# Designs tried in a protein design chat: VH-VL binders against Probable septum site-determining protein MinC (minC). Part 27

Target 1, 220 residues: Probable septum site-determining protein MinC (minC), of Prochlorococcus marinus subsp. pastoris (q7v2x8)
Amino acid sequence: MKLILRGIANEFIKSFSFKNFEIDQNFFDKLITKEAPAAANLITENEKINSYELAKLKLILEKHFIKLSNIYSNNRETVLSGKSLKINSTFLKIKDLENQLPLDPSYLKKDILHKGTVRSGDRISSNGDLFIIGDVNPGAIISANNNVYVWGKLFGIAFAGKNGNKNASVASLYLNPLQLRICEIVAIGPKEKPKGQHPEIAILEDNKIIIKPYFLNQNL
Below, E stands for the ipSAE of ESMFold2; O stands for the ipSAE of OpenDDE; V2 stands for 0.75 times the mean of E and O plus 0.25 times the DockQ between their complexes.

## First folded at step 17 (VH-VL; framework fv_cosibelimab)

Design T2 (from P6 with heavy chain A33G; at its last look DockQ between E and O 0.62; V2 from the best seeds 0.00; counts 0 for: pae E 3.3 > 2)
Fold by OpenDDE, look of step 17:
Structure T2 (fold): chain C 220 residues (1-220), chain A 119 residues (1-119), chain B 112 residues (1-112)
Amino acid sequence: as target 1 above (220 residues)
Amino acid sequence: EVQLVQSGAEVKKPGSSVKVSCKASGGTFSSYGISWVRQAPGQGLEWMGGIIPIFGITNYAQKFQGRVTITADESTSTAYMELSSLRSEDTAVYYCARESEWGDYFDSWGQGTLVTVSS
Amino acid sequence: NFMLTQPHSVSESPGKTVTISCTRSSGSIASNFVYWYQQRPGSAPTTVIYRNNQRPSGVPDRFSGSIDSSSNSASLTISGLKTEDEADYYCQSYDRSNQGWVFGGGTKLTVL
């Protein structure tokens, strides 16, 4: 079991792993935040948790201003237990549970900004987001654990969600890759694409790569 | 200090039901689990189940599932244990016990209620 | 699931040290906390040790708890034995698989 603590702004704070609900003082001290009320998400894999066990956890957390907000589990009974306590509980397959784990903050700090053309034979990989200012030529391979942004023409191979992040995306001003990969899903770009196209973004939807126009948020 | 006071001794016929009460005083009731533990004459302790009053959530030992019902009334700070289809083997002292603030050990106990099942 | 096994009885003279064992049948004894209860004749149980080796307020320091992973057992040790220590002692642990508390069979301690 894992508890993922988040702040008021839903920012990741920290995560803890535990096997039993016998939370000792030391463990609890690590969970306590004096700065602001926090929210916690519980992620369980192959664990059956009943309502009573969850209730005790909930009470302990609430006593210290931590709200148990979400439960993600691949165990249906655990999900039902969560629902019985009016906790937002979601059944997920194991592969999807991993997506609920926060990226190591160390990974978040490893965004790469590359300026210039990525040429054939070149490989660029980021443990965070990858931002390219320039073209990615055929034969070039770019990858990122998270999102790939190309402020130019993408003609090479792009791989987003290298660590299994299904929310990863590939965006470019002109999206015409030889191959596009998001997590384990692979798509081949169209052989013929008109010139002068608008920016596009590739995302995963229903375990398929879909490409759509990339529009600016009008509220920004 | 929390005190748990249980209802008096009961004599029951086989096949009948018994309901034992446990009233808490001197502390908070709703946010602490109340468990029921029985002890047959000359035998050891046996956990039956528990309730967290504030949620009305119960947990029962598999052995007693279907026969035991644990309830709580927050307004009176009283927990109840009802055992149905009584058998001679159900003759025992029944204890209510409050779980600690961490929900781990039983830090307070009632005085016990003797339930005798005889034809 | 698991069972907790205790000796049926132990006896010792006043002033001496006695140890009561509690052996877990399956899984590691270290996987869950062990609790100990004292029950004097005609009385309800009272906690003497919680979380393997912690003493509640009011419990003398003569009482101590320990865990031995090699034997997969917990132990309650009472030093400087007194007549008032004569009681039944029960170990307890939470069974995650059964989602309930398990008690040992109890040990009758007689002070000679």
Scores: ipSAE 0.850, ipTM 0.950, lowest interface PAE 0.5, mean pLDDT 91
Fold by ESMFold2, look of step 17:
Formats: structure tokens, sequence, C-alpha cells
Structure T2 (fold): chain C 220 residues (1-220), chain A 119 residues (1-119), chain B 112 residues (1-112)
């Protein structure tokens, strides 16, 4: 089982796992934080939890000024138990429980490796590096917190360093994008099309996006 | 911290029911689990079930499911345990106990109530 | 669905050390905390150890608790044995599969 702790403004604070409602030093330490959590969501899979067990958890959280606001579970008896305590409780399939986890990078796939063409209208966003084995068509948008690597032709829009990383880069075997963005700096793609297929890398230097030959300076 | 005082001894016939009371004083009642534990003569302790009074939520041991009913009255700070369809093997001392603030052990116990089932 | 097995009785002289075992029949003893209760004749139980090895206020430090994963058991150890320690002792743990509490069978400690 997992608890997701949030603040008064519904901001994510932390999440952690626990079992059997036993209080040990680790469980107690996880509830005490400088961010002062105000609400919690409980996520379970197939654990069967009765109303007595949930009531104990609810009371422990209340002693720490935390409201148990939602229960998401793949066990119908657990959902019924939560409803008996007047807690918003929702049955979800196992695969849908992932949608209730926070958008914390530790919970999401950090780096993304995508094989295939990114087609017009598609979007791919990575919380780490983004690796594309294929082409990125003109209507596609790809983004990453860190670097973007396209093993193919880049025609669409690429956004590296979207979390503020000024050292991020965009590299491609054929760098012909509609738009490049690195951190807060935006550049329109070159008006002239490259004649050859040669690796290039876009980096940020002195608040300008500079394009260099990639094969000279970088390992894949 | 809390004091638990139980009702007096009872003698019952087989097939009847008994209801034992447990009154709390000197501490918080409604938000603590109250459990019932019995002990047959010369035997060990056996957990029967419990209640969290503020929610009226009960939890019963599998062995007693269907025969035991645990209730609480917050206004009098009193929990009750009723055991039905009594048999001679139900002859025991019945204890109430308050769970700790964390709900993990019994930090206060009543004095016990002897229930004797005649035959 | 587990049981907690204790020796029926143990005896020792004043000043000596006794150890009372509590063996879990299925699943790991380490999966759930173990609690220990003392019951003197004619009295209600009182807690002497909680959460494996913690002592409530007023319990002498002669009382200690431990767990041993290799024997799948918990132990209550009483050192410097006193005649007032003569009592029945029960271990307890939570059974998640039955969603309820389980007590051991109890151990009668005699101080001769």
Amino acid sequence: as target 1 above (220 residues)
Amino acid sequence: EVQLVQSGAEVKKPGSSVKVSCKASGGTFSSYGISWVRQAPGQGLEWMGGIIPIFGITNYAQKFQGRVTITADESTSTAYMELSSLRSEDTAVYYCARESEWGDYFDSWGQGTLVTVSS
Amino acid sequence: NFMLTQPHSVSESPGKTVTISCTRSSGSIASNFVYWYQQRPGSAPTTVIYRNNQRPSGVPDRFSGSIDSSSNSASLTISGLKTEDEADYYCQSYDRSNQGWVFGGGTKLTVL
C-alpha cells in the first residue's frame, strides 16, 4: 500500500509504502515533514482491508492533521470499507492505479527510448533524456527535461531542458526542425534545408542556440 | 491513564446470551479501539473482537463471527459485548481492553467478568 | 493463519535469568510486531514489552524482548529474577490474513 501526501494547496509533498498498519520508526518518520502535509490519498492493489483497519489509519493521520481524502483500490471490499468511513473511494483496474501516482520523476519513466516515426499531431515528453530512433515529422512535438537525441530526421518541434537545464542539447542525424527550444530560448528552424544527412547538435551558448557538427564533440 | 470497570459475574444457561459492559473513565473513549479478550479457566487469552466507538465500526475474530456483537455508547463511555448461543466451553473470564493510541497493543484492561454457563 | 507457541511452564531461582520463547507457525515472525503481557494470579494482564523490544513506563529494565528470524521466534528475557515476577506470560501478534489479534498459549513462570 502507498500513501500520497499533499499540502494545503494540493501540492505534492511525498509518497511512501507501508504494510499492515503497524507503526514503526520508518512509518512515523515519513509522516513528519517540514512541508506540513494536510491530505493523503491511499493507493492499494489487491489488498483486502476492512473498515476497522482503515479507521485506525484514518485516526493516526488525523492526529498528524492529515485528512485521508481518497482511496483508490483494485479490491472492491477495500473500496466498500473506505465508503463506510465516508472517504471518497474508487475502484480502479491495476493499470489505472498508475494514474493516481504523483507526477514525481521517481514514479515516472525517467528516460524515454522511442522506436519509430513521431507523426504529425504526436507529442512525446520525457522527464529525463529523450531518445528517438526514427524521424520526427513536421507536426510533431518532442520535449525533455534534459537532452533530446533523434537518430533520424528532425522536422518538427524540439524542446530540451524544459525544467530549466541550460546545458541541455538537441541532436539529430538531420537537424531541420520547425522550431528549437532550449530552456527559455526559442529559435526558428533554419530557412535553408540541409543538403546532406550529417549529425548536428544544438546547444545554448550566451543565450543563443548554436548548431554544431555533432560527430566531432559527442558520443552517442 | 484510563480506567475500565466491567459489570459483575453472571451465571447463564446453555443456549442463552450474555451482555457484559465495560465503562471507561479518566481518559479518552471514543477514538480508541476497545477489544474483548476471554480466558477460560486454566487456559490462555483469546481475542474476540473490538470496536472503534466514534465510528461504530467493529472487527470480530473468525471463531466468534455470528455469535458476538460488540457495541458502544459514547454518551456513557461504555462498551458492550454480547455473546449468544452460549455453551459450556464459553465459561470464561471476559476482559475488555483499550488499544493504545496507535491501535497496536492493549494498554489498559478491565478487571474481568466471570461468565459461567451451567450445563 | 498462524499460531504462536510458547512453552507451558518455566522455573528458575531468584536472581537468575529466564527466557520465554514465542514461535510463529507460518510466515515470518519479523512480519508483525510482537507484544508481551504479564498476568499475575487473579489479575488482568499488563503489558511488559511492546513492538518487539520496547518497555512501557514503570516496567523494570530487567525485562527485555527480542526476535530471532532463524528460529522464527520472539523471546521475553527476565534477568535478576524476583519472586514478584511469578506470573503467566503471553505473546501477541497481528494476523493480517484473519485481520485479528493472536495470543500465544501462555507460559507459567514459577520462581522457586
Scores: ipSAE 0.397, ipTM 0.770, lowest interface PAE 3.3, mean pLDDT 86
ESMFold2 (binder alone), look of step 17: mean pLDDT 91; pTM 0.922

Design T4 (from P6 with light chain G27S S28N A30G F33Y; at its last look DockQ between E and O 0.45; V2 from the best seeds 0.67)
Fold by OpenDDE, look of step 17:
Structure T4 (fold): chain C 220 residues (1-220), chain A 119 residues (1-119), chain B 112 residues (1-112)
Amino acid sequence: as target 1 above (220 residues)
Amino acid sequence: EVQLVQSGAEVKKPGSSVKVSCKASGGTFSSYAISWVRQAPGQGLEWMGGIIPIFGITNYAQKFQGRVTITADESTSTAYMELSSLRSEDTAVYYCARESEWGDYFDSWGQGTLVTVSS
Amino acid sequence: NFMLTQPHSVSESPGKTVTISCTRSSSNIGSNYVYWYQQRPGSAPTTVIYRNNQRPSGVPDRFSGSIDSSSNSASLTISGLKTEDEADYYCQSYDRSNQGWVFGGGTKLTVL
């Protein structure tokens, strides 16, 4: 069994695992948030919990200013128990229970892989690297804290180095953007570019955006 | 300190029902589970079931399912145990007991109620 | 249903140490915690040990609890035995399978 603790804004705070409802003061000392009452979700996998056991858990949580808000379980009886206590309870298959677990921030992919054409009006932003497998059409805006890679034609607006990373770059198989931005430096591409199809990379040198052919690292 | 005071001894005929009361004083009632445990003469302790008064939720031992009913009145801080279809084997001292704040061990006990079932 | 097995009786002289065992029939069915109750003749039970080895306030430090996971057993140890320790002792644990409390059969401790 797992308790997922959330704050007022429903943001993930922390999770705890426990067995057989053997909960003690030490457990709650770790669970209690000093700032405001918290909400908790209970996730159970292959545990049969009756209404009595659940009620005791609810009571203990409430005494510590934690509201048991949701129950997710692959056990139907547990779900029914939750409902009997007027707790929002949902039956989920095992594979779906995992989706209710908070992702370790360490597992949060800052990098984004997008497959498909980015169309006019679309905006994609990554807090890491952004990799597009497809074309970026005019009117599309793509951005990343670090590097932008377009495995296709780049015709839209690309912004790399959102966080001020001067080593950020924009690379594409065909680089013809309406506008390139690296950090605070902006460059506007020529409207007419030769039809030569080779990968190019835009980088920042001497506070200017320069475009050069993109070659594989010879050290690889 | 919480005190649990039970109703007096009962003598019953086979097939009848008995209802034993347990009044709590000196502490909170609604937020603590009350269990019932019986002890036949010269025998050990046997858990029958429990109730969480604030929710009205009960849990019964399988052995007593359908024959025991546990209730609670929050206004009077009193728990009740009713056992029906009494048999001679039901002759025992019946205890109410309060579970701890963590819902585990029984930290307080009533004085016990002797129920004698005889023809 | 798992069972908790206790010796029927134990006896020892005052001042000595006695140990009462409580063996669970299955390791995976109940709570890991064992509780112990003392019941003097004509009285209701009282807790002497909770959560394997914790002692409630008012219980003398002569009382101690332990568990042995390898043998799936718990033990109540009473050192410096006194005449007042003569009582029945019950172990207790929670059965997750049956979702209820289970008591051992009890052990009668006689102080010689």
Scores: ipSAE 0.849, ipTM 0.945, lowest interface PAE 0.5, mean pLDDT 90
Fold by ESMFold2, look of step 17:
Order: C-alpha cells, then structure tokens, then sequence
Structure T4 (fold): chain C 220 residues (1-220), chain A 119 residues (1-119), chain B 112 residues (1-112)
C-alpha cells in the first residue's frame, strides 16, 4: 500500500509505502514535522481491506491533521470499505492505478506564492521558497525546502530549509511563531513577543536560530 | 492516562449469554480501538475482536463470529462484549484493552472479568 | 494464518540475562511488527515492547526486543533479572490474511 501526501495547496509532498497498516512511527513523525502534509490519497493494488482496518488508518492520519481524501484500488471490497467510511473511493484497473502514483521530476524546485490567510489546521509545503501574502494563524504549519517569507503576521509553525539547507531563513512582518525550525535546529516555544511593527528574519548562525531586524532592500 | 474498569465476575449456565462492560476514564475513548481478549484458566491470551467507537465499526475473530457482539456507548465511554450460547470452554477471564493511537499495541488493559460457565 | 511459537518456560538467576523467543510459522517474522506483553500472576497484561524494539514510558531499559530474520523469530531480552520480572510473557503480531491479532502461547519466566 502507498500513501500520496499533499500539502494544503494540493502540492505533492511525498509518496511512501507501508505494509499491514503498520506505519513506521519514527519515519512518519519526522516526515510530518519536516513536510507538514495536509491530505493523503491511498493507493492499493491486490489488497483486500476491511472497514475496520481502513478506519484505523483514517484515525491515525486525522490525529496528525492529515485528511484521507481518496482511495484508489483494484479490489472492490476495499473500495466498498472506503465508501462505507464516506471516503471518496474509486475502483481502478492496475494500469490506471499507476497513473495515480506521482513521477518525481529530477532536480526541480517549485516555489509557492500563497495569497490569503493560512488557517488553523492548514499546512503548506514548498519544494522551493514559500511566499505568503497574508497571516499564518496559530495551528497552521508552513514549510519550505528553502526560505519562508510571510508578508503578514506569523503565529503558527514555520520550517525553512527542510531538505537540509542551512542557509534558509524565515521572515515576516510580525514574527511571533509558535515554533521555528531551520534545517534540524528548532526554537521551541516563543521566547519573546515582537515589540514593534517591523519585519524580522530568523536565520541559522553557529548552529543556533538568531532573530534580527529585516530591512527590505528590494522586491521579493 | 486512560483507565479501563470492567464489570464484576459472573457465573453462567451453559447456553446463556454474558455481557461484560468496560468503562474508560481519564483519557479519550471514541477515537481509539477497543479490543477484547480472553484467557482461560492457566492458558494463554486469545483475541476475540474489537470496535472503533466513533464509527461503531467492529472486527471479530473468525472463531467467535456469530457468537460475539461488541458495542460501544460514546456518551458513557463504555464498551461492551456479549458472548452468547455459552459453553464450559468459555470459562475465562475477559479483558478489554485500548489500542494505541497507532492502532497496533494495547496501551491500557482493564482488570479482567472472570466468567464461569458451569451447571 | 500463522502461529507464534514460544518456549513454554525459561528460568534464570537474579542479575543474569534471559532471552525469550517467538517464532512465526509460514511467513517472515521481519515483515510484521512484534509486540511483547508481561503478565504477572493475577494481573492484567502490560506492554513491555512494541514495534519490535520500542519501550513504552516506564519500562526499564533492561527490557529489549529484537528480530532475527534468519531464524524467523523475535526475541525479548531481559538483562539484570529481578525477582519482580517473574511473569508470563506473550508475543503478538497482526495476521493480515485473517485481519486480526495473534498471540504466542506464552512463556513462563521463573527467577530462581
């Protein structure tokens, strides 16, 4: 079985395989922390799955703020099980199941420009830079392989450099996040609220997250 | 920390039914699978089935299909297991157990309910 | 369907190390997670190992789990044995073909 994970803007994040409904907890926890997925599609081939098993998977995903949006299978009992849980479930022949698996393009960056507020429970993940024109509310998770720029107030969780880029940064007009992460370094819990109305930028220096004033000297 | 408290011991005649309750407190109930496991005196553990209360969806071991009914009442955070057509070999301690948030191991167990089937 | 086979009993002295095996019939043990439960006399079971080798909070680090694919078995190892470790131990796995849980027959650990 495979899960296709997508962000709030429906961007592909990752495909991963698992057996027996026994997802590797350490791998999954690291993945959701790094990538912040919001939705999943389940693709199964030649697997008979009952509604009890599928319901457990649905609940696991929901506890991590991931909606199980679609089930694709060449097994009719599995499709019926998904429909009984009110999950959009589609019978597909084997060849058509292959079309639901994403092809990873080699060495591509895809920046995301998001206009609007990122609400609690929402997740946005970019394979390049992430630009938000709007606020990022508490309970929202945003992430990028490179930089995160919020033209607004950042209250949620922000993760820059999720692919290991230590030169990544997080900037916003009002930098008051619940959690900041740059690469593998985490600043847990707000240390201090912004005092003024000026942009700030978080960067990684000497293996520490440093917050300093950010002066815009050109258009982003 | 969730705690599971089961109903008291019962003595039953062959051919009758028994219904054991399992009340959860101190944790979430509806979104966790609740399993029933029995243990005959001096014997090992045997999984009977389970329920996911929020969906009311059950799964029964083949051995007990048709004789066991598992239900849940979300308003009282209580699961029930009813075993019908009792035989002497159904004499056992019956445990309820809550599965983890990952739905794989039993992270909490009730104290057990002894059901004795005797003439 | 598969079975999980455990030795009926094992014994060892306090302070020593014991290993309890759990062998799967018909399928590779490494393709399924194995879970271990301790049951003291008159008490409900408690989890000591989950997902092959993970310890729940409160379980001492002298309890460890492992998988040996070459012998198609899982093992629970208890080092620094204490008299309080005297109990029955059960392994468990999910049977995908029957869509249900399977327990091993149990192993009685005696600490002499």
Amino acid sequence: as target 1 above (220 residues)
Amino acid sequence: EVQLVQSGAEVKKPGSSVKVSCKASGGTFSSYAISWVRQAPGQGLEWMGGIIPIFGITNYAQKFQGRVTITADESTSTAYMELSSLRSEDTAVYYCARESEWGDYFDSWGQGTLVTVSS
Amino acid sequence: NFMLTQPHSVSESPGKTVTISCTRSSSNIGSNYVYWYQQRPGSAPTTVIYRNNQRPSGVPDRFSGSIDSSSNSASLTISGLKTEDEADYYCQSYDRSNQGWVFGGGTKLTVL
Scores: ipSAE 0.637, ipTM 0.853, lowest interface PAE 1.6, mean pLDDT 86
ESMFold2 (binder alone), look of step 17: mean pLDDT 90; pTM 0.916

Design T5 (from P6 with heavy chain E101D; at its last look DockQ between E and O 0.58; V2 from the best seeds 0.00; counts 0 for: pae E 2.7 > 2)
Fold by ESMFold2, look of step 17:
Structure T5 (fold): chain C 220 residues (1-220), chain A 119 residues (1-119), chain B 112 residues (1-112)
Amino acid sequence: as target 1 above (220 residues)
Amino acid sequence: EVQLVQSGAEVKKPGSSVKVSCKASGGTFSSYAISWVRQAPGQGLEWMGGIIPIFGITNYAQKFQGRVTITADESTSTAYMELSSLRSEDTAVYYCARESDWGDYFDSWGQGTLVTVSS
Amino acid sequence: NFMLTQPHSVSESPGKTVTISCTRSSGSIASNFVYWYQQRPGSAPTTVIYRNNQRPSGVPDRFSGSIDSSSNSASLTISGLKTEDEADYYCQSYDRSNQGWVFGGGTKLTVL
């Protein structure tokens, strides 16, 4: 059996598996730190579950501020049991049950890909890597917990490694930022423009921001 | 802690029925599963079935299906177990027990009710 | 669909250690949590171990529980045996196929 949780830390979606109604309080304590309602969908495959067992699960979840909102199962008795408890319950074939599982949003929504110019006054912040296909104008601020990549001209402010990642980098096709920050180290961009348009990367080396050519590991 | 107080001992004839009560006090009743467990003289514990009072939903051990009826009255915080078609082998102490907050082990037990079935 | 088998009795002197086994007849002992109850003469049962190896508040740490997959059994171990430990002990587990609780046959612990 799988339980899909929604509303943990407001918008988090989490899927986890369990068997035999093994409910670990320590797991739920990590997911419910505020007194705010969360929702759960139960997805079960080839499991015959009676209304008594579902009622116990429903009450345990409610004691932890989680509403059991939907049941999806390929077992007709399980679906009928859910309906008897006034829980939205749907019969689905096994392959359709897989389609009810969300992708893990922590892996798919961490990085940001932005297409277009980041204009003055705009801010873009990523909880992973940030990829910009376009220019970053003066007055724009872009930031990431990890790396910043600008496929274009970087004129604004770029902040990589904002959660303390000292291995973070800032790269662009034309690296001419107003300000550059990696982790806790801040540097003002050079007053002189680069002589040519070639890719550059900024990294931390010995607590200093060093700018060097961004070479691909390939023969030219 | 919740306390479970059961009705007094009973003497019954074969073929009759018995209804044992289990009143909860000092705690929440309706949202906890209440089970019935019996113990024949000199024998072990045997689960008979249970109820979730707020829903009135029951679950019976196969051995007792058709002879046992478990009910609950939320207004009095009392569960009942009725066993019909009594036989001499039904002579036992009958316990009620409440499941924990996690719906698993029995964390509170009644004092037990002796039911004697004899001619 | 399974039974839990316990020895009928165990005896040991005060201060010593005893182990009470609980063997599952079919399926893995690790598939479901095992619970242990103590029943003193004339009294209702009380829980001494839940979820394989956890102690409720007030149960001394000389009571411990374990699972052994090679013998397909659970064990209740009582160290530093005291005369007040003389009781019947029952293991319990949930049977998902029958959708109900199963108790072991019980073990009478005699403190010599």
Scores: ipSAE 0.455, ipTM 0.803, lowest interface PAE 2.7, mean pLDDT 85
Fold by OpenDDE, look of step 17:
Structure T5 (fold): chain C 220 residues (1-220), chain A 119 residues (1-119), chain B 112 residues (1-112)
Amino acid sequence: as target 1 above (220 residues)
Amino acid sequence: EVQLVQSGAEVKKPGSSVKVSCKASGGTFSSYAISWVRQAPGQGLEWMGGIIPIFGITNYAQKFQGRVTITADESTSTAYMELSSLRSEDTAVYYCARESDWGDYFDSWGQGTLVTVSS
Amino acid sequence: NFMLTQPHSVSESPGKTVTISCTRSSGSIASNFVYWYQQRPGSAPTTVIYRNNQRPSGVPDRFSGSIDSSSNSASLTISGLKTEDEADYYCQSYDRSNQGWVFGGGTKLTVL
């Protein structure tokens, strides 16, 4: 079982794992300060919890100014137990229970690998690097905090360095974007580009977007 | 200090029912779980079930499922245990007990109620 | 489900130390807290140890509790045995599988 605590502003405070309902002062000392109201979500996996056990937990939490707000479980009986106590209880598959866990920033997948054509009207944004295996068609918009890689033809709009990373780049096997943006600098590609071009990379130099051939590091 | 006072001794016929009361005084009632534990003559302690009055939630030992009913009246701070279909084997002293602040050990006990089942 | 097994009886002279064992039949004894109750003749039980080794207020420090994972047992130890310690002692633990309290069979302590 996991108890996830959130503050009044719904900010993540702490998560705690426990195997039984034998809660003591040490538990709360590790969990939260008694002076701050909080809400808690209970996440259970493959655990059958009856209403009596939940009720006891609820009472203890309330005595410490913690509201048991939600129960997520893959056990139907546990969900029913929660409902009997007028606690918002949701049945979830195991894979979905994981989504209720606070994400350690370290687990946040910032980089995105997209396989397939990005079509007109599509938008893909990454908080890290964005790698597209496929074409980016006109009308598509792709963006990343860092680098954009298109292992195909880039005809849409690409935006690298969303967070102001001036070292951000846009690379593609065939670079013919409608518009390139790196940080605050915007460039418009030529309407006509010869076919059969080699991979190219767009980078910032002297506050201008320059495009050059994309070669492998010769030191490799 | 909380005190638990139980109703008096009972003599019952087989097949009948008995209802034992447990009144709490000197403390809060609703937010503490009350359990019932019995002890046959010369035998050990046996947990029967419990109730959390504020929620009206009960938990029963499997052995007594369907035969025991535990209730609570918050207005009178009284818990009740009713045992039906009495048998000679049900002859025992029945105790009510309050769980601690943390909902674990029984920190207060009633004086016990002797229930004798005889034909 | 588990059972708690205690010796039926133990005896010792005043001033000596006695130990009462409580063995869990399945699962780890360390998985749940163990509680101990003292019951004198004609009286209701009273807690002498909670959460393996904690003493409630009013319980003498002669009473102590411990857990032994190797033997999967809990122990109640009474040092400096007094005549007033003569009683039945019960161990207790919570069974998550049965979702209920389980008592040991009790141990009668006789002070010789």
Scores: ipSAE 0.832, ipTM 0.945, lowest interface PAE 0.5, mean pLDDT 90
ESMFold2 (binder alone), look of step 17: mean pLDDT 91; pTM 0.927

